# VHH binders against Putative methyltransferase YMR310C, part 31

Target 1, 317 residues: Putative methyltransferase YMR310C, of Saccharomyces cerevisiae (q04867)
Amino acid sequence: MSSTRKFKKVEKPLSQTRHYSLCIPTTLVSDCRNLSQITHKVYQVAKFASLFNVSEVVILEDNSQVDATKKKISTAKLILALLQYFVTPPYLRNTVFNEKFRPYLTAASKLPRLSTLPFTRYQKQDHGRYREGLTIKMQKPTLARKKIGKVFKQTKYINIGKSKALALQSQLVPINARVTIDTITRKIVSPQEAYGDFTGLDSQYGYYTRIASSFTDLFMKGPLKEGYTQSVYVPLTTRDTSIPELSSLPTAETNPHILLVFSTWDTLARAFKLDQDQFVDCQGPQEFFDAQLPCPVSNSDVADAIPMTLTTLSTVF
Short names: E, the ipSAE of ESMFold2; O, the ipSAE of OpenDDE; V2, 0.75 times the mean of E and O plus 0.25 times the DockQ between their complexes.

## First folded at step 18 (VHH; framework vhh_sonelokimab_d1)

Design p4 (from w5 with S50A K65R; at its last look DockQ between E and O 0.73; V2 from the best seeds 0.78)
Fold by OpenDDE, look of step 19:
Structure p4 (fold): chain B 317 residues (1-317), chain A 122 residues (1-122)
Amino acid sequence: as target 1 above (317 residues)
Amino acid sequence: DVQLVESGGGLVQPGGSLRLSCAASGFTFSNYAVGWFRQAPGKEREFIGAISGSGKSIFYAVSERGRFTISRDNSKNTLYLQMNSLRPEDTAVYYCAAQKRGSIKPTGYDYWGQGTLVTVSS
């Protein structure tokens, strides 16, 4: 009588009352000379984002720098890929990232794993009950290659880093979807169920990542239905004297989702100007911000600005 | 009590025009950015546009730019939405909302009206 030790489900706390989204411009890596430097900077962002349970990292694309000609991958896409890479469990990296991205991820692969990721934090506690997985196409047994069978858009099979794919018990899910799985029940669960408040948003693998291709996309395409309750400008430099001072500090709200935009004003102004057709007599990017924080450090790197800002905000709220 | 009350909704033919109004009370209207939203049946609420407290700055969603015009009269505590060249796809409940922080961003609104139904049908 194999005593299937019913591992009791450990309930995770839901104590997070604030959600942060970080907006970082592609100019983050403008001073980098090589892929290694880029990777390192992005790693720092990822590190702090995960440490502070950031819900989202948004990459603001600066189209003015797009030397369209020679780069196989846009800076925004590179940053996105790296951010995603750092929050992807190692056993899924080869599955999630196609071969085309491998050359860009070489330096990233050499960096330490983020220990603050939800699936890492609770791994011991849950004895591996919850795992991140990628849904995979059902491998038809090799035999009957014949009929161009209906490409099933759905699957019950999930790569969970084991030699054998896990089969879901009672549900079908889209192929190539990232999911959190209860390996005991063989059901997909929410990240919140698996990891509690550490996931912030119902985002898989720590923080959600996206590219804002325009200034307005930053505000219009957020992951939350309700969007950002507050938008806050966080300057990276004190040198720009032309910055209209936003006179207000972030306000305490119930369950706020705060967008923190780390940028130079010039970068935002350029992005804003590109979307001018959507504006009538707008004075500038300041019209979209609810508050401004002081520059954390003169000429601060985004990687330094993030923890400083988030720490500061933790004292205010 | 803060109130936003939409009016002006109704049935209109394709290609027609309609002007919606939103009457605000219970707060200093001019200190708030205000905006229009709509929600079609079975769809998510979508942002149309927002206007700053002073009425000088307006932001439109790309999809609505050119057909819709947002304005406000602070002396009357009223927000307006002029809709032209209406299409069946514009059928929705239209909501006005107010944002106390004054930004014209599409999210973070504090107060909402009950909505007014606009039906575009032949």
Scores: ipSAE 0.857, ipTM 0.956, lowest interface PAE 0.4, mean pLDDT 88
Fold by ESMFold2, look of step 18:
Structure p4 (fold): chain B 317 residues (1-317), chain A 122 residues (1-122)
Amino acid sequence: as target 1 above (317 residues)
Amino acid sequence: DVQLVESGGGLVQPGGSLRLSCAASGFTFSNYAVGWFRQAPGKEREFIGAISGSGKSIFYAVSERGRFTISRDNSKNTLYLQMNSLRPEDTAVYYCAAQKRGSIKPTGYDYWGQGTLVTVSS
């Protein structure tokens, strides 16, 4: 944490590319009989999402299945925590995940790190100049004539896994936020500035994660100002949906953001039903998709469909 | 030359009603899903609702429960927004937009109008 350290800023080209968001249902783990099986399934999602530089993973709740694991945490929250764990640097894990989640993360701690994450892949090239951090509150001195314990909503202090928190040079930022830090200038930087061809939200690396509690939440509550450029249904079983087949994707120069929805139709229909007061005469989820991909097998698993789909999109389109 | 032109904005008293129109030209209107958005001063642009190309299917944002009605007349290439029970919080610039792929999703709109101002005061 010293501006006198000799760290070289690596020159990296900024990338223009197609950005993908993956929607996965909680039924992803419905055939899992224990937390270890759940963890391995979610690890496969995290691995391929990271490999293909996916920007966001959205968990669509489908509470139609019985949870055989008898856990206190909801399935959606467990999947969310696991997805976040796999893209959290080891030095931040104890801070990001409180003690009550530790039993749910035991199997995850034994799985290999995702070597394709930007901070792991490029660390030698930038000589450790860029680090992932978590914004934290620091106790301010108590003043005799002021309220004790004022609420801290913003901070300049970042936990970067060192003995002392890093203080930002000129910024105040919301607490409890994941950020990418240039440790020399002591500024928050975008993941693209720090790592180049990897993508994510403006202030973090790796995929962003969220839970969608209903069908319209999937489309409306994303973190993107402009939202999804295109929505693509990726079926897990064959079904006639009247959704047109995908014929092209927007060009990479426009930096499009494509939502890929990996689901059975029944899961989508159940989620759609929860929002009926927002619809007039809508016939179903098909009206929200711009395109679909073919289902090449009679029945596929989400964890398998993700790499197959992303390979097709990166090599054929 | 694709054009969307909003009209019908203006000053209205709280509790009043107003109907906005959006005239479309330069494309086959009935093939496009169209929608309404608004942007209040200092706020992000907000989705109001969308209607399918045929006019059969309508999707509304939750905040528009029953006060606003979207319709279209494909013979006149026109989209409408009927606003009832107006509140000062509805003061905004209202935009129409069209999606060439025809879905009623709330994002990914290709064509936008210039906007019409609605002011709800006193």
Scores: ipSAE 0.750, ipTM 0.913, lowest interface PAE 0.8, mean pLDDT 82
ESMFold2 (binder alone), look of step 18: mean pLDDT 84; pTM 0.856
OpenDDE, look of step 18: ipSAE 0.853; ipTM 0.951
ESMFold2, look of step 19: ipSAE 0.745; ipTM 0.910
ESMFold2 (binder alone), look of step 19: mean pLDDT 84; pTM 0.855

Design p5 (from w5 with V34M S50A; at its last look DockQ between E and O 0.12; V2 from the best seeds 0.00; counts 0 for: pae O 6.5 > 2, placed apart)
Fold by ESMFold2, look of step 18:
Structure p5 (fold): chain B 317 residues (1-317), chain A 122 residues (1-122)
Amino acid sequence: as target 1 above (317 residues)
Amino acid sequence: DVQLVESGGGLVQPGGSLRLSCAASGFTFSNYAMGWFRQAPGKEREFIGAISGSGKSIFYAVSEKGRFTISRDNSKNTLYLQMNSLRPEDTAVYYCAAQKRGSIKPTGYDYWGQGTLVTVSS
C-alpha cells in the first residue's frame, strides 16, 4: 500500500553559529577497570557531544597506559565503535556493527538512547516519510556469459530497518553509507531537507568520529573541507604552556569550526614526538594552538571537562 | 590593507629548482605565522608547510619533506619557498597565506595571496 500524503516540515530549529570538534585522548578510559566502565565513560562523551550538537569527536591515541581490560581491539577502536554506536539508530545497529564487535557493545545496548539526535527532533509532523538508512549491497546473480565483471561499488538499495530494503528511484550511491531517505519519492535527501534547516555537519546524523594516530593527523586528516578555524587547548591540569588565554571566538557569520583539545600535556607531547621528522626546531605542541582555556577544576577528568567547557563557550562567548 | 603577492613561478624542466617569494604588507610580518599551499588543476588545495613568526619553527606536510624548504626574512617582509628536484606533479598554482594568531597549524589562514603558477614539463 502506497501513501500520497503530503508531509509538512516543522518549525525551524536554531541554526548552529559555531561548530565544535572535540579531541579526546584514549587515556579517557585509563581509570576504567572493565568494559562496562569504559562504555559508561564513552556514553557520557557521546551524550554531551550530542546535546551540544558537536560536529566531530576525534580520538587521539596515547598508548602510555596499561590496558586493564581483556580485549582484542585497541582502546582507540573500542572508543570509536562505542561513539559510532550511540549515534546509530537502533534498527541499524546489527547491520552496522559486525558480530565480532557484539561482545564489546553489550553494555552500550542497555544504555538510554540519545533522544537529542537530529533524526528524533521535530519528527512528529514527518512521521514515516523521512528515515535514516544504510546503503547495502544486494547480491546479484553473476552472468555466466562473457561479461567482464566489474565489482559494483554502488547500489540503489537502502536498509531502512524494515523487512525489505528500499530501492532508490534514480540514484546510485556508494555502499555502506549512512543516508537520509524520503520514503515517498525514494530519493536521498539532506538532513536539512528532511528535518528543517537545523543540521550539525553536512549529511551526517550526530557527530563524525575518527582516530588520530599522531599529533599532525589531528590537524590534517579531519573531514572538514576548510579545516579548523581555531585550535583551543583545554588543559586537564594546571600547566604553563605559553598558549594565550581564549578571549574571543570568531563571529557566527564566518561559520567557524573550533577544535577543542581535551588532554594532559604529556599526551600531546608523546603524540607530537611521533611526527618529529615533519618539524624543524619546533618547541612543542603549543605552537599549534591559538588559545587555551583555564583548567576548570584541579586534575579534571575529560568526561567532566567536556560539559563544563561547552557550557562556558555557549554562555560566555 | 593586508596584501600578499607571490612571485617566482614559471616553466621549469623536471629535476629543476625554483624559489618562490611572497611579499607581505599591511601588517606586522613577524607576528604572523605564514604558510605555503598549492592547487593543481582539478584538484583540491593542499598544504605544503608553515613557518612561525620568528622563522625558527617550521612544519612540513609529509609529502613535501626534503625537497621543499620554507624560510622568511622579517627585515624584508618576505616569505620564501625553495623547491628542488621538481616533478611534473608539482605543477600547480602556489599560494602564500598568513595566520593572525601566529600558530603553525595547517588550517585557519586569514589572508591569502593571488597565487603564482609553477609548470614542470619538458
Scores: ipSAE 0.771, ipTM 0.922, lowest interface PAE 0.7, mean pLDDT 81
Fold by OpenDDE, look of step 18:
Structure p5 (fold): chain B 317 residues (1-317), chain A 122 residues (1-122)
Amino acid sequence: as target 1 above (317 residues)
Amino acid sequence: DVQLVESGGGLVQPGGSLRLSCAASGFTFSNYAMGWFRQAPGKEREFIGAISGSGKSIFYAVSEKGRFTISRDNSKNTLYLQMNSLRPEDTAVYYCAAQKRGSIKPTGYDYWGQGTLVTVSS
């Protein structure tokens, strides 16, 4: 009589009252001389984003830096790939990242895993009940060799880092999709169900990542239908702007999503100028910000500014 | 006085189409980006799309891309929202709003209409 230990689903509290998105410019790595240095800086961003339960990291492309070097990959894409890499379970990394990215991920592979990731936080408590997976193509049933035609775009099989793929119960899902799976019920669940408020905006990766190729993209292509509740400029230099200082954050009642833009003013001004035709009667990027925070450290690197800023927001506001 | 008046709302069957209009007055219409928002009961107001003052730039929420089309006629001071393939989940009060920035943020809009109710039901 195999005592099917009904593993009681542990209710995970939703304690997060604010969501943060971080905008980081590609200038983050402008002072880096090699891939290792880039990797380490991006790792710091990933680390603190995960630690503070950031919902989104947006990479703002600075098109002014025409890297004359025939780089096979754009700086923005590299940063994106690295950010994604650090929040991808190790057992899925080879599947998620194609061979083209492998050379760029070598240094990243040597760095410690982020322990603050959603899928690691409850692992002990849930005894591994919830697991991240990648959906994979259905193995052709041996018998039906002949009917060549219908490329099944859906599958029930999920790579969960085990020798055998997990078969979903009564569900078909798209191929090559990141999913959170309940290994006991063999059902796909939301990240929120699995990991609670540590998933931010229901992110399977701990945080969403995207590239903003323009100033417009930064503000108009966010993941939230409602948009950002507040946009805050975090200067990396001691430049004085006409943006008012942050005095308060929105209350939890509004489920605020705050965009923190870490940048020099020049970078933002350039980006704005490139997209100025998209806006009517706008004089500058300052009109898109509700407030600014003081520069955390004179000439601060984005990697250093992030934890300082997030700490300040957590303690002061 | 600035006025935005939405019209065209009503009951529509799933799969149906509806065209909303927003008549603007009391300000220089062409100098403002215009946006469409909607709010379902018990939900937050969500961005649908926006169009620049000149009409040259149009942005849509990712979720609405392809089904909804925003346009404007500056000669008529009117904003339009063409909605196709409507679904029950599209049931909401639809608002037009005016802004100089063309932001997706509701808080950034200077003027708001009273809204028009769209109900998608069989």
Scores: ipSAE 0.018, ipTM 0.299, lowest interface PAE 6.5, mean pLDDT 84
ESMFold2 (binder alone), look of step 18: mean pLDDT 86; pTM 0.875

Design p6 (from q5 with S102T D109Q; at its last look DockQ between E and O 0.92; V2 from the best seeds 0.80)
Fold by ESMFold2, look of step 18:
Structure p6 (fold): chain B 317 residues (1-317), chain A 121 residues (1-121)
Amino acid sequence: as target 1 above (317 residues)
Amino acid sequence: DVQLVESGGGLVQPGGSLRLSCAASGFTFSNYAVGWFRQAPGKEREFIGSISGSGKSIFYAVSEKGRFTISRDNSKNTLYLQMNSLRPEDTAVYYCAARPGTIKPTGYQYWGQGTLVTVSS
């Protein structure tokens, strides 16, 4: 008794048209009293960066505040490791993180998995066809380092968290690279091909992470060949900065890369001062921002400001 | 319509000096921050420094501090790079670039074709 229906043309999935990078300061955790509180704060960042397909999270060092946790690694390195941990599939975590990091990752291992990641989102739908993997050294006999032997920095072997490494059909790729694998064809595929437009920077699922040791390193040492097309200040406190308010974003014909800097002004000013020998008559950090967002409350926390900002940019712009 | 044209490149002996020029047309030059970049053979393009539209604020990459000086003349729509104490590792194609607004080292919209500087003995 069913009526005849016309087929509608199936459109291919659309990819992300704008890329965002988040800059967060190490003072993000300055009010944390222990590693568990630090871990939870960074988890909130990872959660929303993943939810909104953020391409990069940059950690701006600010060592002006006392670290009450008395840990052996720097705050920046701890935040970096935690951010990387939350986008690493559980089955790769022992390979990616050595046992030196184990004490710092205990609380992270107990937090919920991020539902937006491919190892938690799409496996039911595609029956586990696509997996995240890590390229590993080619398996060799114990005599791999002869005088005559050639050093290979490429491999066909991928750790996908199973008893055997997956061998690529006819490809050699650099070692120690995060990849997305079609386990049926045994080929590397883009995250966009595997999962649609839920992708991070370039060809890897999940955000890229780095530490910026100074204000200018924030802009100069990123992974982007052409850098950020726009830089937007997201204030955590109200302050007269003379930066123009954001009125529009490009329509994305150029696929823009927007840096969002979540910080108090004092943090930026301290970082800027470290680079003072690079400047002649510059007035301050404001000269590096194309726009700013309004600060809707008298004081915001970075972890709260991120989802509020990303929601606004995704729905209003 | 928009054009940036570098000139002043050439062959220079180590320890020498060169002054590069970048002539701009097709836009209001004083509304744009402008900068210098270079690309050595086989390497990524490298930021040298930038100068604000008014010419008041200048930002330099640390690696070139003290040897290179950026200036602009808005009446002539021209950006300059004075390079002193040149070394063989300064051999590269040098580019000028422009962006509206701020002095930041990224997000340049307009690029010149480049001028080759060769520093060899």
Scores: ipSAE 0.696, ipTM 0.887, lowest interface PAE 0.8, mean pLDDT 81
Fold by OpenDDE, look of step 18:
Structure p6 (fold): chain B 317 residues (1-317), chain A 121 residues (1-121)
Amino acid sequence: as target 1 above (317 residues)
Amino acid sequence: DVQLVESGGGLVQPGGSLRLSCAASGFTFSNYAVGWFRQAPGKEREFIGSISGSGKSIFYAVSEKGRFTISRDNSKNTLYLQMNSLRPEDTAVYYCAARPGTIKPTGYQYWGQGTLVTVSS
């Protein structure tokens, strides 16, 4: 009598009242000498983003640093890849990341797993009921016939890190899609259902990641339909920006989405200037920020500034 | 009560021009950045542009720059959108919105009911 261990579904309450997006510039890694150092800095960002349940990490590309060195990958793409890597389950990493990125992920593979990720937080409690998966092509039946087989764009099979792929009960989904699976019901579920508040705007990765290729992209291409409720400048250096100091955060009733931009002013000014064609008589980046926070530490690194800022926000507001 | 009321919408031929107005009441108009949005059928609402409280600074979406001009008259509590060289793709409900402070494209607190602009031959 195979004791079908009835895995009890644990209700995941939704209590998050604020959403945070972090904007980090590519200058984050400007002082790094090698890939290992870059990897470690990005790891710190990932770690704290996950720990504080950040919804989004936005990479602001600084086009001024066009390293003449024919790097095969842009700094922004590298950072993005690393951020994604750290929030990807180990058993999916080889499938999610193509061969092109593998050389860049070697140092990352040696770093500890983030225990604060959504799919790890409830693993024990739910006994592994919910798992992250990647949809895979249906195994062609070995039958030999040469028929120009309709490349099925959909599949019911999901790699969930087991020897056998999980077959969905009544769903077809696109191939190569990241999904959250209820292994008991064999259905795709929302990240919220599986992991509650820790899903970072329904992201399977814990946080959503994107590259802002311009200053305006930072504000216009957010993951929420309504966009950011508030934009806050977090200086990495002490400077007068004429931006009001943050005195309060929006109340929970408004479900605020707050963009925290960690940068030097010069970096923002450069980015702003590049988008000058979209502006009429704008004075500078300050016109896009609702408030600023104090510089956490003089000449602080973004990786250090993030936890300090988020801690402060959690205690003060 | 805060109110934004759009007007000026209607039917226009391709290549035509239209000027929309948004009348604001119930708040200190000059303390708010105000902007224009539009929503086409079956599409998401998109940002057109915003103008600062003082009327000095304007931010345009890249797609609309050159054809559309945003202005405001604080003495009349009115926001304007001059639309030129209109195209069928510009067919949408146009909304005015207001937010405190900055001219960024998000975080608007007050919204009008919208005015329909139809560009058709």
Scores: ipSAE 0.826, ipTM 0.939, lowest interface PAE 0.4, mean pLDDT 88
ESMFold2 (binder alone), look of step 18: mean pLDDT 83; pTM 0.842

## First folded at step 19 (VHH; framework vhh_sonelokimab_d1)

Design j1 (from p4 with S103T; at its last look DockQ between E and O 0.72; V2 from the best seeds 0.76)
Fold by OpenDDE, look of step 19:
Structure j1 (fold): chain B 317 residues (1-317), chain A 122 residues (1-122)
Amino acid sequence: as target 1 above (317 residues)
Amino acid sequence: DVQLVESGGGLVQPGGSLRLSCAASGFTFSNYAVGWFRQAPGKEREFIGAISGSGKSIFYAVSERGRFTISRDNSKNTLYLQMNSLRPEDTAVYYCAAQKRGTIKPTGYDYWGQGTLVTVSS
């Protein structure tokens, strides 16, 4: 009588009442000379985003820097890939990132794993009950190559870093989807169920990542249905005298989702101007920000600005 | 009590025009940015546009730019949405909303109306 030790599900607290989204511009890496430097900077962002349980990192693409150099990958995509890489469990990295990205991830692979990721934090506590996985195509048994062309868009099989894929008990899910799995019940669960309030958004291993290709995309394409309750400008430089004083500090709200935009004003102004067709007599980006925080440090790097800002905000709210 | 009351909805033929109004009460209307949203059956609510408290600055969603015009009359505490060249896809409940922070961003609205139904059909 194999005593299937029913590992009791450990309920995890949901205490997070604030959600932060970080917007970082591609100019983050403008001073970098090589991929290693880029990787290191992005790693710092990832580190702090994870540490502070940031829900989302948005990459604002600066289209003015169209380096005519036929770069195989855009700066925004590179940053995105790196951010995603750092929140991806090692056993899924090869599956999640195709071969074309491998050259860009070499430096990243040498960096320490983020210990603050939800699946890392609770691994011991849950005895491996919850795992991150990637849904994979149903491996047709090798036998009959019958050409049945029906591209199955759904699967029950999940790569969870084991030799065998885990088969879901009663669910079909889209192929190539990132999921959190209860390995005991063989069901997909929400990250919140698995990891509690340590997860910012649903269906993510950590922070959600996206590229904002325009200024308006920052506000229009957020992952949350309700969007951002507040948008806050966080200057990276004190030298910009053209910054309209946004006189108000962020306000305490019930369950706020705050977008923190780390940028120079010039960068935002340029992005804003590109979307001018959507605006009638708008004065500038300031009309989209609820508040401005002081520059955390003179000529601050985004990587330094993030923890300072988030720490400051923790004292205000 | 803060109230936003939409009106002007109804049935219109494709290619037709309709003007919606939103009457505000219970707060200083001119201090708020106000915006229009719509929700079609079975779809998510979508942002149409927003206008600043002064009425000077307007932000439109890309999809609605050119067909829809947002305006406000602070003396009447009223927000307007002029809709032209209406399409069946424009069928939705239209909502007005107010934002106390005065930004014209598409999110973070504090007050919402009950909505008015616009049906575009032949």
Scores: ipSAE 0.856, ipTM 0.957, lowest interface PAE 0.4, mean pLDDT 88
Fold by ESMFold2, look of step 19:
Structure j1 (fold): chain B 317 residues (1-317), chain A 122 residues (1-122)
Amino acid sequence: as target 1 above (317 residues)
Amino acid sequence: DVQLVESGGGLVQPGGSLRLSCAASGFTFSNYAVGWFRQAPGKEREFIGAISGSGKSIFYAVSERGRFTISRDNSKNTLYLQMNSLRPEDTAVYYCAAQKRGTIKPTGYDYWGQGTLVTVSS
């Protein structure tokens, strides 16, 4: 016999955290000799980003090094597809990723699911009521719609990984959208209603991903309306940057969104040069960072630096 | 007690020029990066550019900086936006903003002015 005091009558959630975005460079895979090694490296990023409820992973392009793998897609697009794959429910993966991506995802399909995401766990008793789905085109368009010749852009049908699509009770929604479904009431619900405060509002189905093609793209093209409240450089090698050391972070109650940039300085400098027409007398990338962290070891791998950094931020700050 | 007050807005013909000023008080101006934003009717607020606390570094959102020039005078606690060759699309409320860290990143601004209207029409 044991006590269950999981649901207290308090106004605030049981747990809160600051919102983090991770920026990782494409050079994180520069020491990888094949797609399997690339996949495993990106899996480690996805694992720890998911474990710490990271809101966004941004891939900063750095094409300065020769790609040792012979592939038809760019390194940035490969990393993007892998990151998206690891937070896609297994039963939706064939629908979300079309045939041209499948050769690049073979090794990923054999890696363990990210059990910290409730919709990616192996079947448990409560997975049946709430499921992630993908909205799809109507299963059987009528002949009358064919006469009109218009593409139907809304649907009541949701692919939930079963042989038959789920039909929403009374809603029409845009096609090709990821949704959370209450399969009993047949309606779309919020992740909060389905999973509680475990996932948070920004992590509807894991972290969001994007590619930044240049240094200013990193700061300007994020999905966040308010953008980043703070920017922190996380160096992968030691270099004099004149960026102040991090001494404090704002409290979680102010809902801050912190950008953590894991990189060598040379990668940032190359990306910064692509935007030189936007600057006047700018001294360099250091002008965009509010703080930096010490390099955790003499030379850091991004895959190692992420959990070390996130642990420090969540426990020390 | 922190205040940012824009001035210099008004009606101007296409092709004309305006100089906006932003007077700052209630904080150590030189420790803050400051920037200009604008919001056209029915649209979201748009970043124009920022200048570092020291005044050495300027970042412009537009790829071409030839029409707009950002400057600051720390002895007068004032930020400026010189706008030349104005077009009707530049019609908006212009805001100045400041951020505590002194970096020129386009987000994370802590203090905002009330704005000054710029109208570009015949």
Scores: ipSAE 0.681, ipTM 0.881, lowest interface PAE 1.0, mean pLDDT 80
ESMFold2 (binder alone), look of step 19: mean pLDDT 83; pTM 0.848

